# Designs tried in a protein design chat: miniprotein binders against p81326. Part 193

Target 1, 226 residues: p81326
Amino acid sequence: MLHFGGFIMEINHISKILEKEREEYIRNKVEEYLKQGFSKDDAVNKANQSWRTYIGHRIQDVIYNLLKKFLKDSGLKVTTDKALNNRNLPEELDKVKRLIAINYGEYLFLPDADVIVYKVENNDIKIIAIISVKNSFRERRFETTYWKLKLKESPVTSHIKVFLATPDKDNEISYKCPNGKPKKMRIILEYELDGIYFLKEDFEETEKAKHFGKIVEDIIEISKKL
Below, E stands for the ipSAE of ESMFold2; O stands for the ipSAE of OpenDDE; V2 stands for 0.75 times the mean of E and O plus 0.25 times the DockQ between their complexes.

## First folded at step 16 (miniprotein)

Design Bk3 (at its last look DockQ between E and O 0.91; V2 from the best seeds 0.85)
Fold by ESMFold2, look of step 17:
Structure Bk3 (fold): chain B 226 residues (1-226), chain A 83 residues (1-83)
Amino acid sequence: as target 1 above (226 residues)
Amino acid sequence: SDLEKFAEQLIEFAEYLIRLAEEYLEEGRPKIAIEWLELAVRFLQMALQLARQNNLDELAERIEKLIERAKELIERAEKIKES
């Protein structure tokens, strides 16, 4: 248990490393866009857009690999939305995709499920949790809660836990009542989701708002109850 | 044992971080690669502590070799960074 605490603390270094990468990344991208003939203002804007895409995929990749390594000995398997959107899906992953898809009449869509945790028992697949990875809440602030609510509408998906993982660098959801005023986004996200996992040290911990390193234990505990 | 399993999981995650850092080195980004390698070493040191405390000598020897490799990569990346 005490060494688990050390694990939790070391996880916070992931977001610190990514922040150190930002300056170099943006500088290199601005140079590339300037060489292509864009104005300085356009090059900066395009570089920042590029960074947001890059960092999102990097954080998702790190989280995917962390969960895959730490959950494998508990009989839990991990995949990603990217893997599920490939044209040539293995049968197992095609079943996972079908089990999380939401029906909109003629259309089927996957929820915002960057990382999916599931188990296989007797050739049956049980979806345990989906994790949405968010770097910023400037856009699509409540997208994750929308998908949780949609999953709750059906008895076949209502058991699926929906988690949010975030570095929340700008403290958009880190505290419930900053400066004495309720932060609507934090309060609603915490109320509706099954958990919020922060990739940083400084935030208001609650029963649902935890250090990211706790997610492994939480997922294993949930899997035992299903 | 559960502690041996956890140590192995720490090693596997550290190996992923090392591979990530090697990718950065191939792309000519040694400064960032060093940051990921240093994190990998911290996870390996945690695994080494677990192995030593539980008298897992063969595992501890394996972890020490991985730490040595990671530190050699850091030294290599430092030289590339200076260029």
Scores: ipSAE 0.799, ipTM 0.924, lowest interface PAE 0.7, mean pLDDT 89
Fold by OpenDDE base, look of step 16:
Structure Bk3 (fold): chain B 226 residues (1-226), chain A 83 residues (1-83)
Amino acid sequence: as target 1 above (226 residues)
Amino acid sequence: SDLEKFAEQLIEFAEYLIRLAEEYLEEGRPKIAIEWLELAVRFLQMALQLARQNNLDELAERIEKLIERAKELIERAEKIKES
């Protein structure tokens, strides 16, 4: 238990380090766009958009690597939707891709799946969880919820847990009813998803809303029941 | 043991963070590199504590070498930052 507290604290530093990069990144990008002939206002706007994309990918990569390392000894494997976007997939990953596909009649499409956790038993693949990683909720607020609902519509995918991992730096979903007013986004996400995991300390903890440090244990426990 | 496994997981994650920091150094961004290296050191220190508590001397020695490497990279990054 004591070692878990330290681990939790260090996880919180991940988002802090990523945020420290922002000022320098924005400054450099603004300068770049000014040199390209954009106005000051346009340069700032473009720099901010670039930052959102950049930081989003960075946090996803860090979380992917974290989960990959900490789930490995449990016999669990980790991949990403990006890794599945290949014409020549290894047999294992091709099976993973097919097992998370959503049916749209004539077409199959993949959900947004920043991290995919699965196990291989007796040459059979079982998808355990999909983790969506979001640095902020400025865009696509309920996208993860949409994919969860779509996955529920098929007996092939209905068992797949869908989790959201976020530092929620803007406190958009950290509390259910701040100042006595319900936060629609928090309530809906918590209701529809299997869990929300925060890379921060300041949030309202519930059965489904936990610190990110708990996600490894939770995934392992789920994997034992499948 | 479960504790030994957890220590190894911490080590592997710290090694990833060190590689990440090296990428930032190559990009000429020593400030952020130092932050990642310091985080790696903290994870390694946690692993070291676990190794020592469980009398895993070989593992402890390996961790100490990694901490030393990370600290050397921090020193290098600081020199780059000052130039």
Scores: ipSAE 0.848, ipTM 0.939, lowest interface PAE 0.5, mean pLDDT 93
ESMFold2, look of step 16: ipSAE 0.791; ipTM 0.923
ESMFold2 (binder alone), look of step 16: mean pLDDT 88; pTM 0.864
ESMFold2 (binder alone), look of step 17: mean pLDDT 88; pTM 0.866
OpenDDE base, look of step 17: ipSAE 0.848; ipTM 0.939

Design Bk4 (at its last look DockQ between E and O 0.77; V2 from the best seeds 0.81)
Fold by OpenDDE base, look of step 17:
Structure Bk4 (fold): chain B 226 residues (1-226), chain A 83 residues (1-83)
Amino acid sequence: as target 1 above (226 residues)
Amino acid sequence: SDLEKFAEQMIEFAEYLIRLAEEYLEEGRPKIAIEWLELAVRFLQMALELARKNNLDELAERIEKLIERAKELIERAEKIKES
């Protein structure tokens, strides 16, 4: 793609723009919590936790919309676990929900699925991929891996690709062995997942670890094989 | 063509970013709105280049109008910010 470099560069700006909100957001939340009677230290801690939740949702929404726009011409549809968390679903989404459900005997539960990519052929739904979008890995470092392994246990879901998309702001998984020391989290995530896609330039590229700009092409290619 | 499709995809994503920026403006956050609008403009500029290279005049005109809209929103946001 002639302009792939430019496209990649602009994708990297998404995370940078979102992070520019932090100072203002924290300040406003600290003030709010102080007014509620919290101590300064408690207010700061709560504000930081609120920020993590907020920015996490924001990046997920942006990535969802990006994938939705860039996959549509390939006949691929995109939804989210939030959209599936409804009592009254359209038939199509109800089918999607059932096709990603994990069996726990008496109960069915959905994996964490920030983005779900599927296709509809002759009224049949095929789930292609689940993309987990993580701004940071401070909490639940291997949650995506757990869901991948659970999906793999059933012939109904074993074909579903599970990808991780992240700006990896704190460089937790950008390199496998920086300074000669193995990064356990990078190694495990890359081993267990079908791919890791970075919204940044500074990372160790491998067969499974790629720039986020490649995710659309990879998903389209997978969809053709299903 | 694949290039035309890619240009259209960039346009639609830029339109989403413009809507996102408008939400920030409504919230009284012009600084962040400007950042999203500038990103939208850059996507539209890439799409415009593709359209022009492939002699897609109608598409180019559509993109130019969107760029103009985004720039007008930037100007409005800057005025709010200075205010």
Scores: ipSAE 0.830, ipTM 0.933, lowest interface PAE 0.6, mean pLDDT 93
Fold by ESMFold2, look of step 16:
Structure Bk4 (fold): chain B 226 residues (1-226), chain A 83 residues (1-83)
Amino acid sequence: as target 1 above (226 residues)
Amino acid sequence: SDLEKFAEQMIEFAEYLIRLAEEYLEEGRPKIAIEWLELAVRFLQMALELARKNNLDELAERIEKLIERAKELIERAEKIKES
């Protein structure tokens, strides 16, 4: 890509916009809850809970649309966990759903995947990658690694790449050894996952930890090998 | 070509960003809408540079019109922000 540095830089502006939206959203919600008679502590807690629900859908939508646009001409299709939960599921998406499902004996569950990349060849579907989108690691910090390990247990799903995409604005996993001390969460996530893609500039880049703008090329190259 | 495809992809993503900004304007949130519109313009400017360098005149004309539309939306959002 002729403007590789420019493309990567502009992609990272997404996280700056999301942070500005967070600040505005939280401020407005706290004021609303205070006007309703809640204490300051309760208003802040409720505002943060509301934000987590709101922004989860926003981040996923932005990443979904980015991948959809940039992967389309490589014969790759993109869907979401939300779309797979629709009651009126088209046959193609029903097949995608069944191809990522994990067997727990008599029970069948979908992994927590936010965005799914797949290709269709002669009505046959091959799942390429799932992308988990995380803004915070306070709760469910290793959920994505659990699903990667479960997908590895079956030859039908073991080829599926599992990526994490994150703004990581609080630097929870940005560096392996901040201040000389190993960061367990970053080390485990990088070890177990196929890649971590940061929606910001300031992080420790490694073979698996990259700028989010590189994910498009990585997915395309993976798809050529399947 | 691959370069033309990349320019088209940037245009399509910018069009999504413009639609997203329009949703924020409808919700009375012009400050955030401007942020998304400015990002859309930056993607369009990269696509325009690529189109011009490769002598894709019709594509360049389309991109220029999209940039003009996005800038008009920014002006509208600035007026809403002031009220």
Scores: ipSAE 0.816, ipTM 0.929, lowest interface PAE 0.6, mean pLDDT 88
ESMFold2 (binder alone), look of step 16: mean pLDDT 87; pTM 0.855
OpenDDE base, look of step 16: ipSAE 0.828; ipTM 0.932
ESMFold2, look of step 17: ipSAE 0.811; ipTM 0.926
ESMFold2 (binder alone), look of step 17: mean pLDDT 87; pTM 0.852

Design Bk5 (at its last look DockQ between E and O 0.79; V2 from the best seeds 0.80)
Fold by ESMFold2, look of step 16:
Structure Bk5 (fold): chain B 226 residues (1-226), chain A 83 residues (1-83)
Amino acid sequence: as target 1 above (226 residues)
Amino acid sequence: SDLEKFAEQLIEFAEYLIRLAEEYLEEGKPKIAIEWLELAVRFLQMALELARKNNLDELAERIEKLIERAKELIERAEKIKES
């Protein structure tokens, strides 16, 4: 349905734009920190930390809007974990929240999911997929795999696909065996998750590791099987 | 049709990208705003190609107006960038 080569190619521009913003942001912040008296190395480190805090919301918002617009006419709805934590939750979203909650004995917690895809059939809600959006793997490297494993423990959530979407500009998980050495993080993430979707062209493609432009078609096909 | 739905999805995402670019302009970041606007135009051009090949004249006219609006925003952003 969404198998236009042009669509996939144009999505590559998202990561290119984010990289250009990163470069401009880092340049400006390094100059700012140098004026404050920091060494070049300290200024660069502080600028990179500041960037990670600043841009996270932007990347998630772009992906959320892409999925929302391109999944809408396939009968699929999209929400976010942030929306599910709001106090004034509509009944439909309250049901979504309850359907993804993880049981820890007497306690119930939401998984850390950035984007949730679901459908409504006969007044029932079916959760299709959870997409975790990661800009960097320096922190919380396996958070997404933990949540997949917890969702697998219950028959009511075990069908939920858990995907990772990432620009992976620093090539932390782009290849399984760079320079002949197994990359633990890529191998474990690919093994445990249902898919990894890269917002760039330069990565090792496998059955589970694909270009982000394929995610809409994949989600639609999964939804037809439920 | 499925092609008309896909064209509408391209338009809706492009409209989001235009709004995102306007936010960057408000933040004084015209270089980045231009990049998002150019991407919006790329999606709109794809939608326009689909509309024209399928004789969806009203849709094509709507898309052309959106492209012109995005180009006007690019012109404004270029003026801000040069100042």
Scores: ipSAE 0.758, ipTM 0.915, lowest interface PAE 0.8, mean pLDDT 88
Fold by OpenDDE base, look of step 16:
Structure Bk5 (fold): chain B 226 residues (1-226), chain A 83 residues (1-83)
Amino acid sequence: as target 1 above (226 residues)
Amino acid sequence: SDLEKFAEQLIEFAEYLIRLAEEYLEEGKPKIAIEWLELAVRFLQMALELARKNNLDELAERIEKLIERAKELIERAEKIKES
């Protein structure tokens, strides 16, 4: 128990470290865009957009590597949607790709899946969970919910747990009813998703809304029931 | 043991963070590199405590060497930051 508390606190530092890059990144990008002939306002807007993309990828990579290391000894494997976007996939990953595909009639498309957790038993692959990693919710607020609902529509994918991991820096979904006003986004995400995991301390904990430090244990437990 | 496995997981994650810090150093971002290295050291310290409590001397020695390496990288990064 004591070791878990320390681990939780250190996870919170991941987001803090990443945020420290922002000021310098924005400054450098603004300068770059000004040199390209953009106005000051346009340069700032473009720099902020570039930052959102940059930081989003960085946090996804860190979380992917974290989950990969901490799930390994449980016999669980981890991949990403990016790794599946290859014409020449190993047989294992090709099977993973097919098992998360969503049917749109004439077409199959993959859900957004920043992290995919699966197990291999007797040469059979079982998809356990998809984790969406969001640094902020300024854009595509319910995208993860859409994919969860689509996965539920097929008996092939209906068992797949969909989790959201976020530092929620702007406190968009940290509390259900701050100041007595319901936060629509928090309520909907918590209702539709299998869990929300926060890389921060200041949030309203519920059965589905937990600290990110618990995600490894939760995934392992789910994997044992499949 | 489960504790030994957890210690190894902490070590592997810390090694990832060290590599990440090295990438930041190559990008000319020593300040951020130092922060990743400090985080790596804290994870390694957690692993070291687990190793010591379970009398895993070989593992403890391995962790101590990794901590030393991380600290050396911090010192290098600080020198780059001051230049």
Scores: ipSAE 0.851, ipTM 0.939, lowest interface PAE 0.5, mean pLDDT 93
ESMFold2 (binder alone), look of step 16: mean pLDDT 88; pTM 0.863

Design Bk6 (at its last look DockQ between E and O 0.85; V2 from the best seeds 0.84)
Fold by OpenDDE base, look of step 16:
Structure Bk6 (fold): chain B 226 residues (1-226), chain A 83 residues (1-83)
Amino acid sequence: as target 1 above (226 residues)
Amino acid sequence: SDLEKFAEQLIEFAEYLIRLAEEYLEEGRPQIAIEWLELAVRFLQMALELARKNNLDELAERIEKLIERAKELIERAEKIKES
C-alpha cells in the first residue's frame, strides 16, 4: 500500500512536466507563424491549436509506454490504433484489429483507441480494454462515449472495457456537482464509460472515477475474469 | 516475487523516460529533458528501495548504475542550458 502512494504522486508529475513545455512551445510557434506572414491573432490561435495536437500525442505516448511496461508481467499486451493502421500487419495485430472493429453495415471501422490492452491464450486473442487518453475536453467531449456505446451493440465487442485517462487540467470533469450544479460531462462520461482515471490529485473519487495509478490493477483484475 | 517484478517495471519505465529525455536534448530543449530525467531518477529510487528491502543486491547495483547515468545526463543538460 505504501508504495502505491509514491507511485501515484510520480504519475501526477507527468502532466505537470508536459504543461511546463507549453509556454516555450507557444512562443516558438507564434514566432514561426509571424514569420510566415500571419497576423498576431492568427499566429496565437494557430500556435494554440498546434499545441493541443502536440501535447495530446505526447501524453498518449507516455501513457502507452507506462501501461506497456506495467502490464507486461501479467501476460497482457498493449498496442495502439496507429499501430493497427498498416496494410501488412502481423497475424496477432490483424486479429486485434478485427476484434475491435465496429460494424456499419457495408463497412467496418475502428473506434478511437489510443491504447488497446489484450491477452493471448491458446492462440486466441481476447481484447480486455480500450483506453482513450485526453489532455483536455475542448473538442470531442463525448467521442469516447460514442465508441463505448457502439462497442456494446455487438456481442463480439460488448465485453471490451472502455476507460478514459486524463489530467483534466481545466477541471471539466473532476467533480460531479461543483457549487451544487451538476457537471453534465462528468456525469455522462462516468455513467457510460467503465472508468475514468485521473493523472491528478484534485478530483472527486467514486467507484468509476479513480486515480490513474489504479488502472493497472483494475485492468489485471478484469483480465482474470475474461 | 511481485515486488521484484514491480521493481523491474519501474526500471523499464525509467529507461523509457531517459530515452525520452535524450530526444528532448537532441531537439535542443535541455530544461524539459532535465525534468524527465528527474522523474526517471525518482522512479529508479523507488525501485532501489524495493531491491534493498528484499536483499536483491544485483538488481540494486543495476539500479544504482542507471541512477548514475541519469544524473550524468542531467549534468550534461544543465551545461547545455547554461550555454
Scores: ipSAE 0.842, ipTM 0.937, lowest interface PAE 0.5, mean pLDDT 93
Fold by ESMFold2, look of step 17:
Structure Bk6 (fold): chain B 226 residues (1-226), chain A 83 residues (1-83)
Amino acid sequence: as target 1 above (226 residues)
Amino acid sequence: SDLEKFAEQLIEFAEYLIRLAEEYLEEGRPQIAIEWLELAVRFLQMALELARKNNLDELAERIEKLIERAKELIERAEKIKES
């Protein structure tokens, strides 16, 4: 019963904690790079790049553990890109990897699938959803929509829901028409994806744009219909 | 019941958050550790409310012990911060 308002509110604290960590992290990294002999400008640039990598992995890890804990009693399993790129995959994960990969002739690529939710029934694996975790929309802002469109091209993957999870601290996609002008990135992402889940309170909520705390119930309901 | 399952899920996620906070303490970052511990306590308090409302006394006792442990870690982190 994930309608408990406290659950949704407390989940939004995750991104607040991560933002509090940013200033300390960057300061420490700048100091570290200066000691290595980099100029101040280079140290700052490297520290910010380091932060973007660090925070992306941290958000993904927290989301993975949240989904793993809250979905397990519904018969749903959760994996990640890291697990699927392991050299010696267990048979189950090897099947998950094969079921989600997109064929480009001689090449096979995984979609932007930071976190993957699937179920196992009667020795069959069914991919339910993938969740792309984005901290910022500076680069490859529409990569997730591209993968959704590719998954739709095949009848064997067209059922897979593609979600975006983001704190969106800079309000890059939080509103459809900020100051009366359409925000292309928000409008296209919402149109093409199955859902956008915000790790914060301040955003324009719609049928597809929701608080992150609602994702667990949504995935469970989807899984019951597959 | 469904409410008991949800309480257990809250507990398990809170235990993950506590382990995460312990990693921050080991790295000498008590301020961030406290933030994760306080969040863990909030999830545990939510689980405790569910357990008590549904008369799950054994579960409630287990949750109370976890909250006590998390608060002890917060106290240790505060002392580290002041050093």
Scores: ipSAE 0.833, ipTM 0.935, lowest interface PAE 0.6, mean pLDDT 89
ESMFold2, look of step 16: ipSAE 0.809; ipTM 0.927
ESMFold2 (binder alone), look of step 16: mean pLDDT 88; pTM 0.867
ESMFold2 (binder alone), look of step 17: mean pLDDT 88; pTM 0.864
OpenDDE base, look of step 17: ipSAE 0.842; ipTM 0.937

Design Bk7 (at its last look DockQ between E and O 0.76; V2 from the best seeds 0.80)
Fold by ESMFold2, look of step 16:
Structure Bk7 (fold): chain B 226 residues (1-226), chain A 83 residues (1-83)
Amino acid sequence: as target 1 above (226 residues)
Amino acid sequence: SSLEKFAEQLIEFAEYLIRLAEEYLEEGRPKIAIEWLELAVRFLQMALQLAEQNNLDELAERIEKLIERAKELIERAEKIKES
């Protein structure tokens, strides 16, 4: 598109804005926990944990709204794991939920799919992609790869693309060999997933590791082949 | 056209960003609200450039009004920040 380069650059400002919010958020939460009687060390730890939860939800919400607006005119619909966990699901979303579920014998579980992209053709639903949104990789590092592998085990879910979206502010997966040493997490995530989309400028770009702004075009192209 | 559709998508995302900023203003956090509003204006300016280059006068007028609204919100947020 005429403004495609500008679009990619502006998208990266989302993570920059979120980082500017961090200092104010942490300060306010520490004050709150101190008033509740926690020690300074406990208050700081709790504030940092609260921030990680808060920013994860915020990034997911922004990504959801971005994809919803930019995919709508291509006949693509977007939903979230939160919406699929609602007790009273509309019929369309109930079908989406069933089409993404993983079979564990007598049990059915949803993969960790923060944002789900699908299309509807003649009352049939095709799941195009799931996007896992990760702010940090200190915990649950490889859960997204586990779910990709499980989806690949069944012919009914093996077509579903599994993407990871991340600001990766601490450079946990931004480079394959930082400081000359192979980064296991980056190498395995890139190998197993269908794509990693960074909400920042500074990372090692590859065929699978791209600027987040490219995800709209990629999803549209994939949807044309299904 | 595809250019008009892309401009509309930029507008809709910017409107989401403006609503997000209004939530921050309601919470008494004007500094972060200004950041989201400035980002919204950048998307709207991109949409405006598309509209003007393609002589989409009605769309351009709508975008200019949205930019004016966002700038008014920035001005109000700046006054709150300084209080």
Scores: ipSAE 0.809, ipTM 0.926, lowest interface PAE 0.7, mean pLDDT 89
Fold by OpenDDE base, look of step 17:
Structure Bk7 (fold): chain B 226 residues (1-226), chain A 83 residues (1-83)
Amino acid sequence: as target 1 above (226 residues)
Amino acid sequence: SSLEKFAEQLIEFAEYLIRLAEEYLEEGRPKIAIEWLELAVRFLQMALQLAEQNNLDELAERIEKLIERAKELIERAEKIKES
């Protein structure tokens, strides 16, 4: 598409915009925590942790809305794990919730699923993909991989594609072997997941590691095969 | 057409970004609101180009109105920021 390059460039701005508020956010939170009686060091640490949580949710919301809009015309539906954490779910979402549940014997638990893509055909729901959105990998580096492996263990969920979307600001997984040194995290994530999608330009592209702009097309293609 | 659909998708996403920016304005954060609005305008400009190239005049007019709205919000946000 003639405008695909432009679209890619604009996607890259999403994470940049979100980071622009960091300084102000941190300053305000530090002041808040100081007023609560925390030490300066504790206030800074708490503010940084608060920021990580805040920005994580923000990017997830943006990506959710992006996918929702760009998948709509393909007859695909999008939801989130947050939407599924309700006692009174519509029938459709209750079915979605059950179809992504992981069996632990006496218990069923949901994987971390920031975005869930599914289709409805003849009143049957088919889960297509789960997208984990990570702003950074400072915590829970292989959590998405764990869920992929767990989903793979059941014939009910084994078909579900698991993708990771990230701006990877710290370049933790952007390259496989920068300076000849293997990046364990990139290699493992790319091996275990169905795809990694970057909201940035500077990364090593592979069959599984692509720009986020390609995720819509990839999901649509997968949906046609299911 | 596939291009028309893509233009509509761009519009809908831009509308989301405008709403997001409005939330930031309500929170008293005009600087970040402006950034989101500018991004929305760029998406709308892409959609406009597609509409124009495909002679979708009604769609083009709709997009232009959205761009105008976004620009007005930017101006408002800038005034708040300077205040």
Scores: ipSAE 0.846, ipTM 0.938, lowest interface PAE 0.6, mean pLDDT 93
ESMFold2 (binder alone), look of step 16: mean pLDDT 88; pTM 0.873
OpenDDE base, look of step 16: ipSAE 0.844; ipTM 0.937
ESMFold2, look of step 17: ipSAE 0.789; ipTM 0.918
ESMFold2 (binder alone), look of step 17: mean pLDDT 88; pTM 0.874

